VH-VL binders against Integrator complex subunit 8-like protein. Designs and how they scored, part 29

Target 1, 198 residues: Integrator complex subunit 8-like protein, of Dictyostelium discoideum (Social amoeba) (q54vk3)
Amino acid sequence: MNKIFGVKIDSQQKKRQQSNKNLTVFNNGRYLIYIGDIHFDRKFHREALRYYLLGCGLETAFYSDPVKTSVTNSKYLTFLSRRIFDCFYFLRAPMQAIVVSQFFGNLNQTCLVSFKIIQEEYYQLDTNYFQYIWELPLLEILLTTFTKQKDLKKIYLINQIISNPIINENNHPDIRKNFIKNTKHNFWKAISSNYLLQ
Short names: E, the ipSAE of ESMFold2; O, the ipSAE of OpenDDE; V2, 0.75 times the mean of E and O plus 0.25 times the DockQ between their complexes.

## First folded at step 14 (VH-VL; framework fv_tocilizumab)

Design s6 (from q1 with heavy chain R32K; at its last look DockQ between E and O 0.18; V2 from the best seeds 0.00; counts 0 for: pae O 2.2 > 2, placed apart)
Fold by OpenDDE, look of step 14:
Structure s6 (fold): chain C 198 residues (1-198), chain A 120 residues (1-120), chain B 107 residues (1-107)
Amino acid sequence: as target 1 above (198 residues)
Amino acid sequence: QVQLQESGPGLVRPSQTLSLTCTVSGYSISSKYYWSWVRQPPGRGLEWIGYIYYRGSTYYNPSLKSRVTMLRDTSKNQFSLRLSSVTAADTAVYYCAREYDYYSDAFDIWGQGSLVTVSS
Amino acid sequence: DIQMTQSPSSLSASVGDRVTITCRASQSISDYLNWYQQKPGKAPKLLIYAASDLQSGVPSRFSGSGSGTDFTFTISSLQPEDIATYYCQQSWSTPYTFGQGTKVEIK
């Protein structure tokens, strides 16, 4: 099984896909992710992102079961986080990219890439996505940056997030874990809604 | 390579306290992980006991909460389990395990387990 | 607490057979389901995490699928070394809970 960007694509499925002229038959999330990769490599970042989101959504049955209102796609976001990050970056959606950077699995890396983005592109950070930041170091960077810019509105928003006891690492870790899980889910919903419907 | 090893007495009398220590090698317990205890009675399934976070905060299974205490010793790279007022029902193989949050909070590394028998 | 129900409790299959185990959660757990293999006298070993992700070093004949409440564990081609008890475990919320286990034997 070839792992493409952390997603296992069944080699047999690949062979079947090559043999079957009718691309329409492969309503498989993994196939969609593969298509996303193709678009990504061609620098069609918007299309790539859409296929990644759609693919991940199907793999988690996010769109298939109307009764399933809450599905977290943590695994796919983790493994595709770099590609999705790049898509957002190239689409000039830096705040979304910063949110995705939290899925890198390495806080230092997260902070480094986000720090640069925040410093260079603070003027175009969508505040609607501030709510999806749970890493305190990122919040601190944001706060510092907007404090320097004397942006009182954004400072207020960030302080509200920082002051949330749920985000505090000194709090009971279980509360934080649950918060992060829900935040990831909500983020996934938000980006799916915003980028798949457009 | 990260390894976990349980240690402690294999026999405990009823009403006494079961005490086990997990020694971690190849990795610091001060890293951002959850360190868990899981037990398995002979011939039965697995029961999660609780975890201790790298910062020292704990969460216990409500079924055992009143009797469980978990501690960590960063100097020795160990974390421990104490279970008070033991009965025959507490006879089990006790495992320490690392819970990895990036792996959907899976137990990715386990100790070999330590059998603790509660008997008079 | 979230209850995990595995089926079947035991199965016997031939070498090379496809083996399927199911796990149902009493409530939605998203993809926070893990599968473990436990051989006699040994500690559980993580095989699958996040419902479908294969743990490093685990053979590709092992796979997992599902989300929400219904999950499936599959051995595509049963091998002699696969004789073990398999457990599902939800990690969505504490307390973490395990299925009752499925004992896999070879005919």
Scores: ipSAE 0.309, ipTM 0.764, lowest interface PAE 2.2, mean pLDDT 86
Fold by ESMFold2, look of step 14:
Structure s6 (fold): chain C 198 residues (1-198), chain A 120 residues (1-120), chain B 107 residues (1-107)
Amino acid sequence: as target 1 above (198 residues)
Amino acid sequence: QVQLQESGPGLVRPSQTLSLTCTVSGYSISSKYYWSWVRQPPGRGLEWIGYIYYRGSTYYNPSLKSRVTMLRDTSKNQFSLRLSSVTAADTAVYYCAREYDYYSDAFDIWGQGSLVTVSS
Amino acid sequence: DIQMTQSPSSLSASVGDRVTITCRASQSISDYLNWYQQKPGKAPKLLIYAASDLQSGVPSRFSGSGSGTDFTFTISSLQPEDIATYYCQQSWSTPYTFGQGTKVEIK
C-alpha cells in the first residue's frame, strides 16, 4: 500500500483497506470509494478526494443524524486516512493533511509525518484548520515550531486551544471524548464544503 | 505485538489494600490510548474499574472511586491498581486492558487476568 | 450509568445452529457497542466493535447489528469451539458497562 516519508502502512490498515475494496462493488457509497482509488492510482488526487468524500457522505446519509454520523465518519476517515492524507499533501493543503494524520490509528506515525510537514510548511499552515487538532502531542509540536519562528498570531491560536478546559486530560473523559467526536464531524463538514461542493 | 500481563498477590485480607501491576510489552503506555483495569467476580460479569490515560491522568468508576488509585511507572512501562479497604465482595479476577480510542473505544487487548481472593 | 441487559442468560444449541443474542441499553449509545467472547479460564476476547465491525482474525460466522438501544449478536453456524460466555459492552459513556453475559453451550 502507500508509503509517505518512508513510514510503512501497518498491517491492520492494510487489512481494513482490503476488506473495504472487497465490498465496494456491491454498494453505491463503497463503489464511489473504489472509484476514488482508481483516480488516486492515476495521480488524479483532487478527483480521488471528491470520490472519497462523496462515498463517505452516502454511507453517512449526508450528516442526517449528527450523533450517529460521528461514529461512521470516524470509521471511514480511519480506513481512508492514508489516501486522504496523500490527496491533501499533493493538493498543497498541508494543514488539512496534518488534521487527517490524527486518524492514522498510530499516534507515533501521526507525529512523525506531521512533524516533517510542519517543519517544511509552518509559514503557510492554514489557521482555519487549527481548531481541528485534538491530539495534545501534535498541538505541542505546532506550539514549539511557532515559538521558534516567533509567529505570535499562531502561538496565540494554539495556546487558546491547549488552554481550553474541554480538552484538558484531567477533565471528565466524556466531555473530552464528545469534543473530539464533534471536532471530527465538523472537520468532515469543512472539507466536504471546501473540496466536494465547491 | 502488544501484550499485557498482570502481577501481584493472590490473597488479601479484609480492610487491607489490594495492589496489582500491569506490565505492557510491545508498546509504550505513554504513547497513546487509555490503559484500564476491569474485574470479574468468580462466575459473574465484568466491571470496569477505571483507566490511566497515556498522558498520565486518571478516571475511576464512580462506584469505586473513593477506594481506587491508579499510578504508572513509564520507565518500566507499567501501570498499577490500588483498591483500599477491601471486602469479600472485591474477590475477583482482575484484568488490565487497552482501550482503542480512535473510534470504537473497545478493549482490544487484554491481560491474562490475576485472581485476587479477599479472605481472612 | 448505562444499564446493559442481555438475553438470554444462557442457551444450548446444536452444532450448525444459528445462535442469536440480544443486548439492550438503557439509553441510546449510538454504535458504541462491543461484543466479547470469554472461554473458561481465559480473558475476554474482542469479537465485534462499533456494533457490527468484525475484529481482525475473527471468523466470519460471527456478526453484529443494531444501533441506538437494541443490538444483536449472531453466530451463523455454531461450532464446538464457540462454547463460551458472550458479553456486550457499551463504550459510549463512562463508566463503561457490560451486559450480564450469555453462556452458550452445545447440547
Scores: ipSAE 0.670, ipTM 0.829, lowest interface PAE 1.7, mean pLDDT 86
ESMFold2 (binder alone), look of step 14: mean pLDDT 93; pTM 0.952

## First folded at step 15 (VH-VL; framework fv_tocilizumab)

Design u1 (from s2 with heavy chain Y103W; at its last look DockQ between E and O 0.26; V2 from the best seeds 0.48)
Fold by ESMFold2, look of step 15:
Structure u1 (fold): chain C 198 residues (1-198), chain A 120 residues (1-120), chain B 107 residues (1-107)
Amino acid sequence: as target 1 above (198 residues)
Amino acid sequence: QVQLQESGPGLVRPSQTLSLTCTVSGYSISSRYYWSWVRQPPGRGLEWIGYIYYRGSTYYNPSLKSRVTMLRDTSKNQFSLRLSSVTAADTAVYYCAREYDYWGDAFDIWGQGSLVTVSS
Amino acid sequence: DIQMTQSPSSLSASVGDRVTITCRASQSISDYLNWYQQKPGKAPKLLIYAASDLQSGVPSRFSGSGSGTDFTFTISSLQPEDIATYYCQQSWSTPYTFGQGTKVEIK
């Protein structure tokens, strides 16, 4: 008998057969997120991440529907972002964790946890994810750290982001707000591609 | 707990400048968010006036922008509204409000409101 | 500017009734629609953001739904403390705009 989560599979299947024969697990993104939480609580961070990303993928038609993507962002991210951050941190993906910290809903906490990661892991930060930083204080922390370390490539990359007119706070607010919305969307699409495919 | 409180004169003469200050406690206005003014004529609906961003930039409702100026004093944790050349149509309760811009971009915290009457 | 139209302008209902208010935007605003409650002499209070997400501390009898142009706000069982004017507000594009309000009274 294969035991998962301390519960016998045959017992659980038998109990549920009467009440839910019309539901398929892979067509219910909310159920997959719940399974992600179970894996997370057991410290299975890679599996938790995969279930979270698959569940959000189903809820958004794999990021092809902008409205469903917006609903998924607002509905799930106040809780999931902290768990997904932990998944990336324990999977040794520090730059992805820094991006996810921007979803916390508390910029002071974002800067505090990200500052620690940046000081510990600056040499390993994946530059492919720099494009997903939209919080100017976080960009300033990155720039200061790379300047102190004399990392000319990373300094150049961060300066390219900071100088982008689209993120300019003096520009029309709809332009900046739309950029942030699209950047959130593109990040979830990118990490789903990278972590569900690989 | 974050609190917003409006202050300023309750009576302004026509053609003068209306000035209001919002004092924020429990959170620094330079740490995050958009900090807005919204007004409500007596017995009527709400009109957004504009914001000052936590980094200092401003944006004003186009219907009012020729008469509106917003400034902040980060050392006092205050932001202010000036509306020039007022008429009776500018009589309203003026609210300051915080826009929570992580999700929904809603006004999640409001001041108590300050009635400004333009008369005579 | 995006025009927000609420319906009805006012209503009167008994304690325990289900109350429904609708809000229509003049163009698509995705889910960027927020609902506020305003009692006489008080500031507006956020109840629902992003069309359907309940603000912290708001009773579960309040709910919202919709996306695009058509939105619905519901009080599942009207209570005496719910006497107020309710406003929808779009946050999709500046200038942010509010509906004209719906006054809810108890019979």
Scores: ipSAE 0.627, ipTM 0.816, lowest interface PAE 2.0, mean pLDDT 86
Fold by OpenDDE, look of step 15:
Structure u1 (fold): chain C 198 residues (1-198), chain A 120 residues (1-120), chain B 107 residues (1-107)
Amino acid sequence: as target 1 above (198 residues)
Amino acid sequence: QVQLQESGPGLVRPSQTLSLTCTVSGYSISSRYYWSWVRQPPGRGLEWIGYIYYRGSTYYNPSLKSRVTMLRDTSKNQFSLRLSSVTAADTAVYYCAREYDYWGDAFDIWGQGSLVTVSS
Amino acid sequence: DIQMTQSPSSLSASVGDRVTITCRASQSISDYLNWYQQKPGKAPKLLIYAASDLQSGVPSRFSGSGSGTDFTFTISSLQPEDIATYYCQQSWSTPYTFGQGTKVEIK
């Protein structure tokens, strides 16, 4: 996995990804993920992304019950977060990438990678995805950047998010966890809708 | 390498307060983890006691909530458990553990455990 | 609280045998299930997290599957060093709860 922006990816995440590769191709979801990898290696990032999303969906039964209001959290999404991040990055979807960076499992890495992206591409960050940011440090980075840029609209949006008490890390763990889970679910649903239907 | 080590008295009298400290090495407790206590009565299963988050927030098992206090000392890179009004039922091996708040919130690192016996 | 029902409570198998342990949650926990190995006098060791992900350094003979309420832990080929008590644990919601454990012995 290539260092993006000089940030070393957590070795544990890499090891986890490698371990999952050895699992039998007989799972349709895994097969799709594999196909995604092939496309990714060929630098077909849009196709890769589609296959990753489809694969994760099948593995987690994410799409099996459209009526389910239940929160779906998937380890597969976490494991593929780096690849999906890269896909968004190469597809010039920086805000989606930033959202996905929250799945890295390392806040420092998330912040470092996102910081660079934000600094370089603050002008093209899709505000529709701001709602999927739950990490306070990341929100602070965004706020700081937009403040410097005097982007009042984005400042307002970020402040609305930050002001939400549910994001407070001092909240009851279940409240925050549920919020995060729901946010994750909604994000993946959104990107699935946006990228699978296109 | 991250290591956790429990320390405290191995014997506590009934109605007294059990106090244990977990010393963390190789990682700062101010980092983004839940620092948990789990106990295991002799020959029995595991019971989650509670955690203290790196931000200082705590959550205790409702079954023990009234008696449990968890604190952290960032300067010493330690977190502690206090269990008041102990009875024989509180005799157990007490483990401190690191709970990762990503990827399923598993206890990925454990201390060796400290046996605490409640006896008169 | 979410109750975790683990089965069997104990089993004895031969070296090389396939061992299967099941864990059932009283409600859906998605994939927030972890499996631990505890050897006598030792702390639990994480083997599987998120229902099916192998912890780093854990032998590949260990595996987990399942989602929702029903989960399975498998040792594909039981080794002498695998003598231990195994526990499932839900991390879906607090309070975290464990199964009662499965003692695995070798014949």
Scores: ipSAE 0.473, ipTM 0.797, lowest interface PAE 1.6, mean pLDDT 86
ESMFold2 (binder alone), look of step 15: mean pLDDT 94; pTM 0.956

Design u2 (from s2 with heavy chain Y103F; at its last look DockQ between E and O 0.21; V2 from the best seeds 0.00; counts 0 for: placed apart)
Fold by OpenDDE, look of step 16:
Structure u2 (fold): chain C 198 residues (1-198), chain A 120 residues (1-120), chain B 107 residues (1-107)
Amino acid sequence: as target 1 above (198 residues)
Amino acid sequence: QVQLQESGPGLVRPSQTLSLTCTVSGYSISSRYYWSWVRQPPGRGLEWIGYIYYRGSTYYNPSLKSRVTMLRDTSKNQFSLRLSSVTAADTAVYYCAREYDYFGDAFDIWGQGSLVTVSS
Amino acid sequence: DIQMTQSPSSLSASVGDRVTITCRASQSISDYLNWYQQKPGKAPKLLIYAASDLQSGVPSRFSGSGSGTDFTFTISSLQPEDIATYYCQQSWSTPYTFGQGTKVEIK
């Protein structure tokens, strides 16, 4: 019995959610976001994060294909990205926060906030999430910081990412675009798996 | 305010090369945006031709790839379309547009369009 | 290439009516669907991006929904100024492709 947040989702509600997927996801999404906001305001950041992720339609438990169900370019996600960012920040998950900052829709802002986090928390950055960085300026910031700190392991990992032709802006732009799209989906899937299934 | 404006000859002879320029104002084409060309034959739908991005990197619709060349002139803040070996089928209104990746890769800004007629 | 099937090809409705246009993709495009309005002799205008997000300055009577393969565009209350041809467009993968368009007229 997959209890999401302790509520038995009736199998019939699952079927109805499958048939009215479009209306239910948006309406339910807004409701879930609202609940997330309540938790956020109460400083229950873990719970808030869960509801935000659910609100974004990132229900890995219900959807096997994140491409079909995920919302990655919506204004909805853009607006929530800051809240999700804050949740990760308060949960002391700085690398996740940095990845999410890429969804702010402003590269300068992404770099500024990430720079601060990187400078303060460079030693706690989870390397498992390096793979979800696609912004080159952000990679450069990371590389510079790790170089300064003489963290050879992290330097190596970042260099591997930077050297990937797929991320290189000099590569075929369509390849990069596709990579970014897939990376976004993979990231949200990973986050959903890590934070919703717990 | 960002504005796009197409310019070029309105008449091209068969087998010649169609050449259009899009002048961008209010924004640098050296930004992270994709600069696209879209055409619309009279009374018909829209067809994406291709885009040009950073450092002149381009991607073209496979249906037109062999005949299409897109360039950018950063000094003039312009990007251009060349379509070789034109036929009557290439008669269309040609639009330049900005593709915005943060808006789901939508074309958020369009030029007014330029009619190009292929006729002998 | 991803084929976009738009329906109907044309419709006529009265002022104040609810208008619905559908667009189906030949494969999943997630939320990478945009809706454009094109008035006669004018360039297309972006109304909806990312399937459901309203472009800035666009009236709230316009809306979009859907994900994956099936999408819907809605005008909640048709106005005289809404006479135009509407197009869906997938931006999931290149080459970008458009629906065939829906001509909206007022009775």
Scores: ipSAE 0.657, ipTM 0.840, lowest interface PAE 1.1, mean pLDDT 87
Fold by ESMFold2, look of step 15:
Structure u2 (fold): chain C 198 residues (1-198), chain A 120 residues (1-120), chain B 107 residues (1-107)
Amino acid sequence: as target 1 above (198 residues)
Amino acid sequence: QVQLQESGPGLVRPSQTLSLTCTVSGYSISSRYYWSWVRQPPGRGLEWIGYIYYRGSTYYNPSLKSRVTMLRDTSKNQFSLRLSSVTAADTAVYYCAREYDYFGDAFDIWGQGSLVTVSS
Amino acid sequence: DIQMTQSPSSLSASVGDRVTITCRASQSISDYLNWYQQKPGKAPKLLIYAASDLQSGVPSRFSGSGSGTDFTFTISSLQPEDIATYYCQQSWSTPYTFGQGTKVEIK
């Protein structure tokens, strides 16, 4: 992992990763994720990303069956998301990396890594992926940055998301939680469509 | 390591207000997660009471919501439960618990529990 | 409210036996089903989340499966320290609800 962002897999996460590789030999989708790890270790980030996305797709019937959420609703995704983040970073897809950082399982780390990307790449962030930000602190970082830069288009888009009652409706958790579940699902579906070999 | 610990009176008289405090160590309650109260009458099953969110909003089980208030003191890293107009039916062990809401939304960390008896 | 029904309410088994507990939800909860172990005088302990994922530090003899409405919890080889009451719990919809519990004892 690139130390410029101050994010690195610690030894506990590496031990969990090795345990998951042993489990992967028993599943078609998990086997593809294991092959993705081999490509990642060799610095073949495009190939790694494609194997990761294909593996996740097989585990979820390519997101066509809502009850097949095992990869997208598992702490295993915490570990995989860091490698997918690096893949997007090396492929020059910073907004996709920011969205993936929301899966780290550590909001402080998510905000730290994404803040650096936002400050350096704000003018190039792909607005098609703004709809996949559900963490309120990230939305605030984006809004503050675009406001300081007077980027009216991006300010408008972020304000549409922030002012959506579904995200800011704190009185009934089911509405917010269902939105987040659907957003996670739709994001994985979107990047699978955009980045698999077709 | 994150730890939760309940504190408060073990005896409350009927019609009074039950008050409990959960002290959290090793993690700021304002940083993330849902912070919940769950109760268990002696020898019985578990009932979720409600939560206070890391941003401060609350949600209460509809079966209790007219009698429940939850507050927090972020400077002490504590969140509290008040249950008004108690009866013998409110006698239970009260647990505070953290909901890990990244995946699965399970209660992954619990306090030790505090028995509250309602009797005159 | 989503009702959670466990079966059996109690069971007795020998060390080394395979133990199976079932949990049924009154409506679909996807894979938002969690399993807890509770020993007398202790708080519940999370074993399984998201129907089938093992919590960190939990022995691999514990497992879970299912989605939708029907879920299964299994202890592959019962150990003396597994004497406890086991609860399922849905986290799909508020209010979160628990099954009535299954008491597991050694013969």
Scores: ipSAE 0.724, ipTM 0.861, lowest interface PAE 1.3, mean pLDDT 86
ESMFold2 (binder alone), look of step 15: mean pLDDT 94; pTM 0.958
OpenDDE, look of step 15: ipSAE 0.511; ipTM 0.813
ESMFold2, look of step 16: ipSAE 0.686; ipTM 0.838
ESMFold2 (binder alone), look of step 16: mean pLDDT 93; pTM 0.954

Design u3 (from s2 with light chain S30T; at its last look DockQ between E and O 0.26; V2 from the best seeds 0.63)
Fold by OpenDDE, look of step 16:
Parts: sequence; C-alpha cells; structure tokens
Structure u3 (fold): chain C 198 residues (1-198), chain A 120 residues (1-120), chain B 107 residues (1-107)
Amino acid sequence: as target 1 above (198 residues)
Amino acid sequence: QVQLQESGPGLVRPSQTLSLTCTVSGYSISSRYYWSWVRQPPGRGLEWIGYIYYRGSTYYNPSLKSRVTMLRDTSKNQFSLRLSSVTAADTAVYYCAREYDYYGDAFDIWGQGSLVTVSS
Amino acid sequence: DIQMTQSPSSLSASVGDRVTITCRASQSITDYLNWYQQKPGKAPKLLIYAASDLQSGVPSRFSGSGSGTDFTFTISSLQPEDIATYYCQQSWSTPYTFGQGTKVEIK
C-alpha cells in the first residue's frame, strides 16, 4: 500500500516541478511582456498592465520581498513606458499616466502629453500620486492648471512639493539624484501593490 | 557618434596639481547629463572621483573631495579635473566618462584614458 | 560607502563554457548595478546596466540578474574575445563603487 502513495506523491511532485519549470519559463520577463502585448492589442488594458509590470521584474512582488519588487531602470520600463502610459490612460488613471510619462526619456514629450491630460482631466487627478512627480516643468503645469481652476486643495499640495528644496535643480545635484531614485522606486512599488495584488 | 578624449600631462611631480581635460565630441556637455572622472591605478581596480552636472554643479568622492576640482568649458565642449597635492598613490590611468541617468546612472561612454605618473 | 564584493577574483574556463561572476553589495542597491568589461590597455566597456539590461551592441551571450544585494553576471558561452577583467559597479548612491574585478582567462 505504501508504494502506491509514493508513486502518487512523486507524480505530484514531478507535476509540481514541471509546473514550476513551466512557471520559471513563464517568468521570463520577455515572455510576460509578450503576453502583455497580446492583451494590449485586444484592448484588455488592465491585464496588459499587470503583465507589463510583471515583465519589468516586479515578479518578486509575489514573494513579498520589498527589496526585489521594484525595477526602476529596466530597459523594459524604458521601452514599455509608453504602453504602460496608455494602459493607465485607458483605465482612466490619468495621474498614474502622468507619473509614468516621466520615464519617456524626453522631457518635452513628457510635458506635452501630460499637459493634454491635465487640461482634460484635472478634476479627477489622484492626489496620492502627486508625490511621485519630480520634474519641475510638470509641477509647474499642474500648478498653473489648478490655479486657473481655483482648486485650493490641489494648489496647496503642489506648492508643498515645489517648495521642497530637494527638487530644486539649483541644489546639490546628488540630493536631487537620490530623491529621484527613491521616488522612482517608491512609485513602482506603489503601483505594483495596487495593480498586481488586486 | 559621441566620443570622449582625455588630454593632459603624463608626468606630475609630488605636491603639484594634476590637471586633465576631457574633450567631448558629437554631443553637447550642456545637455542634461553627468560627466564623471574615474581612475585606475596600475594593476588595480576602478575608483570614482566625481562628476560635474550640465549646470556646473559638482559632487566629489569624499575620499578626494579636499583635493579635487572639476570645471566645465561649454565654449570648448570640455570638462576638466584638477587634483592637488599629488603623491605616488595618485599614479593612475584617468578616464572621463558620461554618466547616463536613463541607464541607471551607468557609465555608457568612456574616454581612452590618460596615464598620469607622479614621480620626482 | 557601499562596498561591492565580487567573486571570484579570477577564473579560467574553456571556450564554450558557461562563466558566472557574483557581486554582492553591502546594502540594497535595488537594480542600480552595472557590469563592465575591460580588456588590457583599454577603457572599461559597459555591458549590462540596471542589473539585467543588455547595452546596445553587446552580444546576447552576456547577461545579468539580481536585485537588492546579490547580483550575477553570466557568459553563456565563453569566446576567445571575452578574455578580460569584469567589474560590477553600484550606481545607487555616491560615492559610486566598483567590485575588485574578475579576471577571465581561457584554458
């Protein structure tokens, strides 16, 4: 009787190992990105976003290791920033999209696309993500828009960020660098938590 | 193509000031980049010296901070390194490099390096 | 300062062999780790940035992995032209620091 249980356990372990091997193959960031693209093309933007985030090395979020959960400088992020931006846009998460636009690698482009979004959707911008803006021109756009709209609450929040000497480019450059690094890290951690765990 | 080239004297006497210039071609140093100096003593590893930002602000390795000065000349598209009070320990190949923030602040472009020997 | 510990200091392998180099940071550097190749008498060349991203023009046999404190550099199939010293470097915080290097030779 003991031999039959051993073979069943071995077969389940082998199946688990094969499943884990298959999962390991699936854990290829490139493969995940590919799956994300498929979903994106099918206009499943929420699913696409999840796979893009996973593909960008946030796979470790499954292991609850906060240190391994964020990839901030990945080539995948650079190349996928536009796709992720689009996902947020279509998901009606404009502030998340604006934050992601900072990863485009072109400040002018960042400002142009964000300006449009801000002008159209200023009333639904999630203030929780204001903290992840580090580009001064973008902050200025936000401030100008909120001032025009007489939104005192949002004006106050943006002014608090702008007034932080750490963002000032005239400050010690290393302070700003460190701030940006940490902000990027925290942002990806936040979105991972919000979109992968749901 | 972006190229960096170090230039300066290959021999410096003890207690004098080492001076090197990095000439950048194919790209403006006034762009939003960090321009760094790294040195390598013969047969040893690499040591980061510091960087100068496109706005002219600088940050130096604390181990060398008191002796290091970096400047930029936008008209010549150059940035420079001065290291004062040199000793034999400062004998090294000195590299200028571009630090690119979108690549995780990696040094993506290097000069060929310039050997500076400190000797009496 | 963040200390980078690289292992091994040297290795010898045959053409076609898989080569693995490890780098450990004294504290978390997230993905701000870069790998460089330096051939004798030449400047370092960037191979991998952001722990795992391949620099443009670099052969696909080179790869990097890891995050936090532990990182791995791999040459899937060692070629004669790969004879060099390899360095890891953290760019998380200043001062930037390098590993001590790994000399790779061919048997």
Scores: ipSAE 0.693, ipTM 0.857, lowest interface PAE 0.9, mean pLDDT 87
Fold by ESMFold2, look of step 15:
Structure u3 (fold): chain C 198 residues (1-198), chain A 120 residues (1-120), chain B 107 residues (1-107)
Amino acid sequence: as target 1 above (198 residues)
Amino acid sequence: QVQLQESGPGLVRPSQTLSLTCTVSGYSISSRYYWSWVRQPPGRGLEWIGYIYYRGSTYYNPSLKSRVTMLRDTSKNQFSLRLSSVTAADTAVYYCAREYDYYGDAFDIWGQGSLVTVSS
Amino acid sequence: DIQMTQSPSSLSASVGDRVTITCRASQSITDYLNWYQQKPGKAPKLLIYAASDLQSGVPSRFSGSGSGTDFTFTISSLQPEDIATYYCQQSWSTPYTFGQGTKVEIK
């Protein structure tokens, strides 16, 4: 029986014991997000990203129960998405930034900021992250850009995603919504693996 | 701010078609979200009827699917409900509502509701 | 279709009382559970989404908890303006379905 009060007591006890180890572990994700902001303001974007990922993962219970849909149904990714977007941009990870823009809560803003990145960085976009684009207008921007640049391989990859019935708006809504939920979950897993574990 | 308003006849005769229009102000129905109809018979609970998606596709509650059509007019920023072959069981307050689909997938904005009575 | 069952169907409480309403889903809906308030003659109003998150502008006396199949809605200190019918609704799978409602009255 580990209730909210038990978790808070454990965190206080852990802080007291580990004050001399130069490493503290909190189970309060919002405190970690605050630390992320401090690092961001100092231009330490890799460190800021690590704290944002850990803090959001704790607040969504991702690391406690990774089979739940907590990251797919969480306000914390939408809340943090602008900050995480900036971290990826400054870390020279433009495709990851484009993926994160889909969490902004404003599709027009998603398309605006991503359009600018796509026009400037199209030659360097990491195709391993194409699978994490679920917003059809964003896929259309990518396709238009690669078509103008005659990048046949990237055109093929985007067309494979667009033509897949699973994201078609005329398909059963549960199929498409479940795809989006799984895509959000898999993206969070991928960036946690790549950026949190060092 | 975003507002939804239902309009249409308050009285429909049995076997005819019920038609309602939702007018949306402050946001374009073609920009994002699912745009739904929900009904509530007098003194009873809520029943989701279906949606029209911002890209134009539709999905209807299987319990009503054979009688429901939803359309939109993006130039007027409106979406509509048609329910055919109505009976007294279709007497209800009809609401239009927006589904916020970034998380929670809840109906975050509702119209005021329009009572439609099916009577001879 | 996922059935949503609320308990109780109605309740009567005094101003200042703690009010608890439960909602049970016929299968797991994870945390895709939303709560609405409906005052007489008005449209439903979203209070809580994703089981526990407050909608903007909703007073903190309203709270929600639960996951899977069992969910709880709480008013920590009932106020006169809280007289309404409260509905839970699952957004996990279409067709979206609502509980039958809980009517809350002042004694």
Scores: ipSAE 0.813, ipTM 0.892, lowest interface PAE 1.0, mean pLDDT 87
ESMFold2 (binder alone), look of step 15: mean pLDDT 94; pTM 0.958
OpenDDE, look of step 15: ipSAE 0.599; ipTM 0.826
ESMFold2, look of step 16: ipSAE 0.802; ipTM 0.893
ESMFold2 (binder alone), look of step 16: mean pLDDT 94; pTM 0.956

